# VH-VL binders against Large ribosomal subunit protein uL10m (mRpL10), part 13

Target 1, 224 residues: Large ribosomal subunit protein uL10m (mRpL10), of Drosophila melanogaster (Fruit fly) (q9vpl3)
Amino acid sequence: RGKINIQRPKAPHYERARVVAVTQPKYPELPKAKSCFKTRAERTQQQQENPYNEIIAREVRNWLDHSRLVAFFHLSSITADDIFRVRVQLHKQNLHLKSYGSKIIEQAVKNTRYEAIVPLFHSNHCIVFSPDPEKTAALLRIVRRVPQMVLLGGIVEETMLSRNQLVAYAQMPGLHAVQAQLVQTLSQAPGHLIQQLQAHQNSFVQVLDVHAKNQMNEETPKST
Below, E stands for the ipSAE of ESMFold2; O stands for the ipSAE of OpenDDE; V2 stands for 0.75 times the mean of E and O plus 0.25 times the DockQ between their complexes.

## First folded at step 6 (VH-VL; framework fv_imvotamab_arm2)

Design m2 (from m1 with heavy chain S31T G54S; at its last look DockQ between E and O 0.30; V2 from the best seeds 0.59)
Fold by OpenDDE, look of step 6:
Structure m2 (fold): chain C 224 residues (1-224), chain A 120 residues (1-120), chain B 112 residues (1-112)
Amino acid sequence: as target 1 above (224 residues)
Amino acid sequence: EVQLVQSGAEVKKPGESLKISCKGSGYSFTTYWIGWVRQMPGKGLEWMGEIYPSDSDTEYSPSFQGQVTISADKSITTAYLQWSSLKASDTAMYYCARGYDIWTPYFDYWGQGTLVTVSS
Amino acid sequence: DIVMTQTPLSSPVTLGQPASISCRSSQSLVYSDGNTYLSWLQQRPGQPPRLLIYEVSNRFSGVPDRFSGSGAGTDFTLKISRVEAEDVGVYYCMQATQFPYTFGGGTKVEIK
């Protein structure tokens, strides 16, 4: 009775192998749960065939045109749940987190002032839009706790800013505050000038008065 | 010049409430984090939490969550640390410190410290 | 929480001699942006802490060049090339890569 090598079972007789091959239930390969995250390649292919690409590109343009704050982020191994949580937090601040394919972005910004942002979208990225540039600080505070979101830069008031510049901008007193300060300073300037001008005049008058008084005192004959 | 000036030393009994202050000057108070750090007698430094004064966004260390309240009054450029009920274990030096920037979490300027003594 | 371990606890040093303080973190302090948010603080007797080094090796404004920071990942070192009398105090490392921020236990530098 030949030792049944359990580790390397002898190939069954050709006829048996045929029967086994035919009788093996071909379980339909469970559709590989298409990871909700379509591979970059799949995303790119879908984008090429999607008649809605133009519509989406138009949407992106609309966001860009109506946003005074735009921030660009690289996404590093972030889960859908994490993105959702961040989205909710951002939304509470009227910040809108969007993700678009690189091709869509390219199409959207082609022949526009935003064309320079295309190189930022070579990997997984997201964009945060806001109509309010004052929300820059809020944005940075929210995302600083999200290690999966790496700030690359942004656009504030139609100006492209680096990461460091965005941080600096967020810490600046608001334009209105600066303007108010400027106005206050400017409003005080005439007063100071007038005071300085008047001070010189007053000092001159005082000197003249003293001189006049001294002259009058010298002219008073000592009545012996 | 950037300065953080803290309120004076406090001597309290267990169960009493306390609010200490940190006043910032020489910079835009509303746009920098203010952190609180505890130093127990003869011990090291412990980060308690921080506040962004512009909108009072506040973060706490888990160890201090619910134990203290951090607040700020931007109108007078002052941050606060408060206890509702002090314990003897709260005896420590408390420092306020300014964050370098909104993103970079190191403290570049420090207050002189407030000594809190809680004794029966 | 990230645990920061400093060694030695005490460092008696002769004036003019170098001092070295080690700080180890329980986890890597490299953040996703590539920065390492490790700082060194000095606390002189009876004074508040003072920032010396930020991001491992950058000297803060006004800090003498005799102070230097080095390290990567989980191991960091503060060096004082020539200890002066004013350098007496407790030194702390601090990590800010992860919330909550945590400090080392401190190293006391004393003059022999």
Scores: ipSAE 0.686, ipTM 0.849, lowest interface PAE 0.8, mean pLDDT 86
Fold by ESMFold2, look of step 6:
Structure m2 (fold): chain C 224 residues (1-224), chain A 120 residues (1-120), chain B 112 residues (1-112)
Amino acid sequence: as target 1 above (224 residues)
Amino acid sequence: EVQLVQSGAEVKKPGESLKISCKGSGYSFTTYWIGWVRQMPGKGLEWMGEIYPSDSDTEYSPSFQGQVTISADKSITTAYLQWSSLKASDTAMYYCARGYDIWTPYFDYWGQGTLVTVSS
Amino acid sequence: DIVMTQTPLSSPVTLGQPASISCRSSQSLVYSDGNTYLSWLQQRPGQPPRLLIYEVSNRFSGVPDRFSGSGAGTDFTLKISRVEAEDVGVYYCMQATQFPYTFGGGTKVEIK
């Protein structure tokens, strides 16, 4: 019934910690080294960032190595509830929705044939991975109902496919390997595929620019 | 030649069950959407839903969810529309139609229609 | 649901003259991929619908070149440059941009 704030229990760890802190030596600061010598703080910061980035980059590489189907999406504004429902629906089909920073993707695909995909990840994005290329049809059916996930293209059996090629691939599940080989024969280097995807993104930016201009004009006061 | 052939006209009483069919031929049945469209007497067209026969992935219009069942039998390349308990308001012409591809559901080929009459 | 409004309800035309059918949607039919999933169907008397035009302006195989589609956003038009007797029937626009898919109310083309 009394106020507990008045009571002060003795905490031996608190008093011990104060004595230990006072007893700790205060080392003098070392002189700054030349530009070739990194300070302790700089090394620690770099090490913390590098291990974290490399751990996530290894995760991306593991997904790429174990996935026969990879699909890339631009992600528009979507509620957390809606993206969660999509992730659950995809997971039931062994389709795994992930998102990684562009720096992580660049690190993961460095010195591989997939380096050309890095520009796709400078906008808001997501990636779907699956070991099952025959799940391409299920993927397309699910995301067609989710306009916020704009399909840019994908990789099937280590062959890069445009959106239209991915749709065509999905329609012939019994011939996926043959179909992927034919598409690879007709396609030029991965740079050509990325160029087509970048043109799609540029058209998207142009639409947004027109919208921004319309909003700016509508907000402008009347001229005198 | 792509063809969708539907089952014949049906005359039923309220409360009876019914299953009508749509047999596809001349194309890869399992990799195209099959949609169902209702046309009530003297009225326009209504999309009821669709099925992807490869794995029976099915989508219903909210207006028809729970009122009908869409299914398919891949072994005989046939899609079905069925009611567990018909109502007089189910009297209509019912069409099946094929989607152009998995992404673009333009209905490029249509069945001849099945007239369902439900009367007391 | 996207409401599709067709005008006119009936279009009596003289043989060999043009016909124009309007379809208006309650919201843009441009999907997030930049495509517009709008099609036109023809239903002749006593027959099932058949596809005439897909993605606004693309003529389906076997459709005469007197049929043309145009439009953008929310406003679309089907034109018959020179109406023939076989063109009598009801014409529907259909959107597949957003589930559920919806149709216009139909426009009856008749020979006057």
Scores: ipSAE 0.673, ipTM 0.854, lowest interface PAE 1.3, mean pLDDT 80
ESMFold2 (binder alone), look of step 6: mean pLDDT 92; pTM 0.945

Design m3 (from m1 with heavy chain E59D D101E; at its last look DockQ between E and O 0.33; V2 from the best seeds 0.00; counts 0 for: pae E 5.1 > 2)
Fold by ESMFold2, look of step 6:
Structure m3 (fold): chain C 224 residues (1-224), chain A 120 residues (1-120), chain B 112 residues (1-112)
Amino acid sequence: as target 1 above (224 residues)
Amino acid sequence: EVQLVQSGAEVKKPGESLKISCKGSGYSFTSYWIGWVRQMPGKGLEWMGEIYPGDSDTDYSPSFQGQVTISADKSITTAYLQWSSLKASDTAMYYCARGYEIWTPYFDYWGQGTLVTVSS
Amino acid sequence: DIVMTQTPLSSPVTLGQPASISCRSSQSLVYSDGNTYLSWLQQRPGQPPRLLIYEVSNRFSGVPDRFSGSGAGTDFTLKISRVEAEDVGVYYCMQATQFPYTFGGGTKVEIK
């Protein structure tokens, strides 16, 4: 199922979620009178209990949890045929183009370190997920030819990166090459020190994660 | 140390096939685009197309689509430009050039050129 | 296709004097990321092209500081502050903002 089906949910499911305020099954649009009569608390509770929103939010959480590469884009006006061709190109590289509503993204990342991404989704957007961070270069290569997709930043190996950091990451050797470069830099140290650093590389990755996040949080985002 | 070494000059007749090469060295061959540029006698430069050897992703200028084939063999760090049937109008100098790795498109290192002459 | 128009076609200059080359594009070279992908190349007689300037004004490694680039939108300029004998050749602008990539027609710089 594509984003088109999700963005335009079928009337029967949407209708059932609003049955208390609406007496008509399968109506063509949301009645304005229903929205006008509900209190803010009732709307909030219904939105929180909507099983469609929770299903989609769970899908987003699954993508975030299982993707070692996530990239966020502002999406300018683009034809359906053009975005479909881009999706096909991305899919060939195990890159999955998705779009979700801001409320669903907020629900998916609530109480996580990724909560800072929510403001990116107040305008027209898309997200690319992949389990393979080595595909960052392929992603950027493909979207460079799609000026309607404006890179905002991303997440690589659970580390948030700005646009410029993501581009720089894509130009670096793979993670194993970075680890090898670190070991080679420390080759003048005793062998037991090198083994200790290798044993603690998980801690080293965590330090880089905090450093990159702190640098990202210090910057005022500039959108184009 | 980045170097692009192209195959030698060629003299061919119309209708013959030709494959010229561009061997890259001194850098990660699979991480950069390789572009092909034509320079007809006494004329300027024309971008023909490019290949990303890491996955063989290939783009052609519309003016050259279907007229040439761009390929690469990453095991020997070599890119190729190929004609199935040469025309007299294919007489030109052909350059390969190393393109960008990811984002900022420019050609930073160029091969020495391969002169292709198609006559008779 | 974006048409790149260079002027002058030929620029005879006295050794040690400045030279200025203009490049105009048929449409804006500002990409959706806000960057302008305009390059300048030099082709000395009998040699392949070489990169001088990328992204309008950035000198490539090893390029003397007498070369400078400027411009925005559709209008760009390459300047040589003091022409040396080794600067003789043809200079090309190139845009890579829009596919297909296109070059200007070239400007020949020669010593009077």
Scores: ipSAE 0.233, ipTM 0.598, lowest interface PAE 5.1, mean pLDDT 78
Fold by OpenDDE, look of step 6:
Structure m3 (fold): chain C 224 residues (1-224), chain A 120 residues (1-120), chain B 112 residues (1-112)
Amino acid sequence: as target 1 above (224 residues)
Amino acid sequence: EVQLVQSGAEVKKPGESLKISCKGSGYSFTSYWIGWVRQMPGKGLEWMGEIYPGDSDTDYSPSFQGQVTISADKSITTAYLQWSSLKASDTAMYYCARGYEIWTPYFDYWGQGTLVTVSS
Amino acid sequence: DIVMTQTPLSSPVTLGQPASISCRSSQSLVYSDGNTYLSWLQQRPGQPPRLLIYEVSNRFSGVPDRFSGSGAGTDFTLKISRVEAEDVGVYYCMQATQFPYTFGGGTKVEIK
């Protein structure tokens, strides 16, 4: 009675092997719970073949074209919950937080003036869009509370700004305020010029009057 | 010159409401944070919170959340710290300070302080 | 909250001698942007706090050269190269890297 090697069972007879192969319940491979975290590779493969990517790219372009404020952020180990909280806060200010794949961004900005932003999207990133450049300060104040969001730069009024420039921009008085100040200054300029021009004339007239008075005083003979 | 001028000393009883003020001058009031700092008698400094007067965005320390209200009136370049009901433990010197830049939260200019005394 | 620990609590110093104050944070004060938001404040007797140093080593406007700040990560130092009579007061470190902002307990500099 051959010692049944339980550790390496002899391959069953060919006929038995066939029967066992046919009778083995093909359990549907439990759909590998696609880890909600599609590996970077899986994300990249899905992005290449999906006509949907073109649609999303168009959406991104639309956001870029209609936004006067665009800010780019790197995301460092941020949770979905944290992103949601920030999104809500931004939304209250009419700021729209979006996240897109790097390939989609590349496709969206290809052959556009925004092509220079592609290198910013090598890692986890998000974009904040706003139709109002005056919201730059609000954006930065909100994001400063979120250390996981690192400001990389942005676009304001079709101008690409570095991080430092964006911060500086946010601290400047609003364009309208500056414009108003400029207009006020310019409106005062003619008045000043007129005053200066008139001042010379007035001074001349005064000098003439003094001269005339002095001449009149010299001509009045001291009637002794 | 940048100046922060705070309201005068206050003597109050427990349960009373109080609102103290900090008036900024010499700079764009709406472009800088105003922080409030508490200093209990003989103790160190405690950050209470801050407000951005431009849009009244406000942050509080968890220790002071719900205990005080920070507000600002940009029209008169004044920030406020208020209590709805004072406690004896609120006895302290309160400072307002200007926060430099929207991102860099260091306080470069300080008010002279407001002494609040709460005694029965 | 980040706890800021200052040492010593009291620093009696002879006029003209150097003084050194240490500040240790419970966590790294390096922010995501790479900056370290540590400040030093001076509070003279009966006066409000005054900013001395910001971002670890930058002297604020009007601050004498005898004040210097150094450090990285969790350990920071304020040095006074030559203590003057006007330097008497309490010195505080402050972190603004994380909300809420927190101060050290203070170091009292006195003249011997």
Scores: ipSAE 0.468, ipTM 0.745, lowest interface PAE 1.2, mean pLDDT 85
ESMFold2 (binder alone), look of step 6: mean pLDDT 94; pTM 0.953

Design m4 (from m1 with heavy chain Y32H Y100T; at its last look DockQ between E and O 0.38; V2 from the best seeds 0.00; counts 0 for: pae E 2.7 > 2)
Fold by ESMFold2, look of step 6:
Structure m4 (fold): chain C 224 residues (1-224), chain A 120 residues (1-120), chain B 112 residues (1-112)
Amino acid sequence: as target 1 above (224 residues)
Amino acid sequence: EVQLVQSGAEVKKPGESLKISCKGSGYSFTSHWIGWVRQMPGKGLEWMGEIYPGDSDTEYSPSFQGQVTISADKSITTAYLQWSSLKASDTAMYYCARGTDIWTPYFDYWGQGTLVTVSS
Amino acid sequence: DIVMTQTPLSSPVTLGQPASISCRSSQSLVYSDGNTYLSWLQQRPGQPPRLLIYEVSNRFSGVPDRFSGSGAGTDFTLKISRVEAEDVGVYYCMQATQFPYTFGGGTKVEIK
């Protein structure tokens, strides 16, 4: 049997043009993947529409408030096919892959305990949200095969965890909030998230250095 | 104490099937990868693949893809390596080894090995 | 696949003298998270391998401090500062940065 994937020639363009001329429906827009990844143009348009930035910031706050598991990734170059496959695997586990502009993240986490995460979103990134902290193991298993998704750290049961702390948490089923706090305490690795950023982005180190110098320069000189 | 105990030595003929086992104890079996490593007589080590017993997710070396089946039964904390049709070239020592954690796959504990001899 | 090349193939050493084993990878072992997933294993005669060093330089539990690891990128070294009789065996480097995981060809340490 010959291969079925060789298409027969389509009708001559002239006959097709006659049908199109009589009926010119607007073709449906190609489905755009519902994903965390936006083009640069889409991000620029979102920022130009300033009144809607608060609506999107509310969405981010809602995800943060209702997700017992949040994981932050730096995203390296990855094909649309590869990220779609990862998204499908994650979705099967109730894990939701999202991406937001850095200004939106700044607005969403302003005056919260999460303000320290803002520099993570100045580079290409994605976030995984889930209401199910027991899915931490599934998350780690799936992304282990995806070197383009660089795990920076996460939040489990409102506790900030490094990559190593997330791994330890995933191995300890049971009381979720107590487990997350125990892992953080026992690991004694308070700067792991910053160390992962330093390994992948020198820009984050530069931001921290500027911030430290600004704090040192807040002294107000006295008049004589 | 973490232990990996493998099934005993096997003497087989070409074309026979075989399933060898690796029983883990002293740790959470479903929270660590189990890898399989081949050592042919007088030769070095070859990673064959691994399984995450918590969800039976498997990864195979391309050299062994389709040649063996890696599986696990978490109810009895046992991982398996299986051939449907053995070849004389499958004569080797086979080790199972535990990954340190779900992410960083340093093989921290090893089974004692299972010698498989395939001869006509 | 990442090719791991070990030298020397054999290292005869007198008791109490140092031994040095090199491992070279065909590409960088620095993973995208900044960690280097390089380990060293010891296989004594008639025994399974055992972990000595993980992430380049960290000694595993129960490993004497005469064993040390160093290196970066593509070049790694295992050193035994004072070889003892129990150190006889074959030493392997292993990378787990990229699937498939691969081992060096091994270096036999023996007492001359």
Scores: ipSAE 0.394, ipTM 0.649, lowest interface PAE 2.7, mean pLDDT 79
Fold by OpenDDE, look of step 6:
Structure m4 (fold): chain C 224 residues (1-224), chain A 120 residues (1-120), chain B 112 residues (1-112)
Amino acid sequence: as target 1 above (224 residues)
Amino acid sequence: EVQLVQSGAEVKKPGESLKISCKGSGYSFTSHWIGWVRQMPGKGLEWMGEIYPGDSDTEYSPSFQGQVTISADKSITTAYLQWSSLKASDTAMYYCARGTDIWTPYFDYWGQGTLVTVSS
Amino acid sequence: DIVMTQTPLSSPVTLGQPASISCRSSQSLVYSDGNTYLSWLQQRPGQPPRLLIYEVSNRFSGVPDRFSGSGAGTDFTLKISRVEAEDVGVYYCMQATQFPYTFGGGTKVEIK
């Protein structure tokens, strides 16, 4: 009777092995308990589906749609206190400083005319909104004093502007002033044209008058 | 042509008030900063402050804060530097200068200067 | 405040010879936007200052090509390739990277 090696039991005879294999209760694999720990991917997906994010995205859209001035800034090592100070200064000028997550911005501008701004939001950023494009100068003056706020660009009157273009825009006379100037110029144009048209006629008449006078003088017989 | 024309030389006594002027022409006065720079006799240049005439936003050097007042009248395209009470140490040449643009802090055009002499 | 130190205080130069002026800042003049707001000004005797160079190396309009600026960070140089009689005066560096704006002490260029 061969010593039953308890440590390495001999494989059962082929027939016994088959019977054992068939009679082994197939316990349903306990559903792998979904690890209570949502994978990073699941968390990211859940964050994307967070109703709260949708609400915030809607808010961002609302700001974009109702703002005639939007400026984008990179924030470089700025403290909360510094941001607060700047916010207060901006607020006094009816400029609204907001900060949103990049994902929220992406969601907010998806399939909109603003989709091109997404690359601007890869780092710490803030956005300044204003309903008044005339506040561009005020904005630039305020932020010029804040080295931690780097102007990246903006949107003015639905037009995307670079940093340099914003600076240029801020220095332009107001649209109304330009329009007024244009109207004034246009209003003067007809008068000038009329004057020019009449100038030739008047000159002709003058020449004729001179000619007529000269003829009359020649016809006056020297009464000897 | 861009020009900054400053008021004439001033001779004053200590304790007197003074307001000197810088008139800009040949450009959009409201769209450029106007800076004031002091130069004491035989000394270097000192930035005093600047004003944006479009909205009268004003910045001062800490050394000059409370010592002078910078103002502007955009209607006559004129910037001002004023003292409430002059000191002998205020004797200097004062220059106004135009900033290149709203953002860039370069002074591209300068006034001819105003000499202020304060003597007892 | 950023302290601007210019050297030399006086630079006697022979006509037609080159001149070099150094300006050192106590702090880096690189702004957060990547620009360096350093400028050079010339003040001729009895005249107001004149802008020569802006942003370290850019010549202002009307400035002769014999003037050149260079440098980075805290060390800057103004060079005059061939000094002319009209170049006599005091030269200043100016930083506008940080408030308050500050000037160097000036370098007097004179003809020997």
Scores: ipSAE 0.605, ipTM 0.812, lowest interface PAE 0.9, mean pLDDT 86
ESMFold2 (binder alone), look of step 6: mean pLDDT 93; pTM 0.952

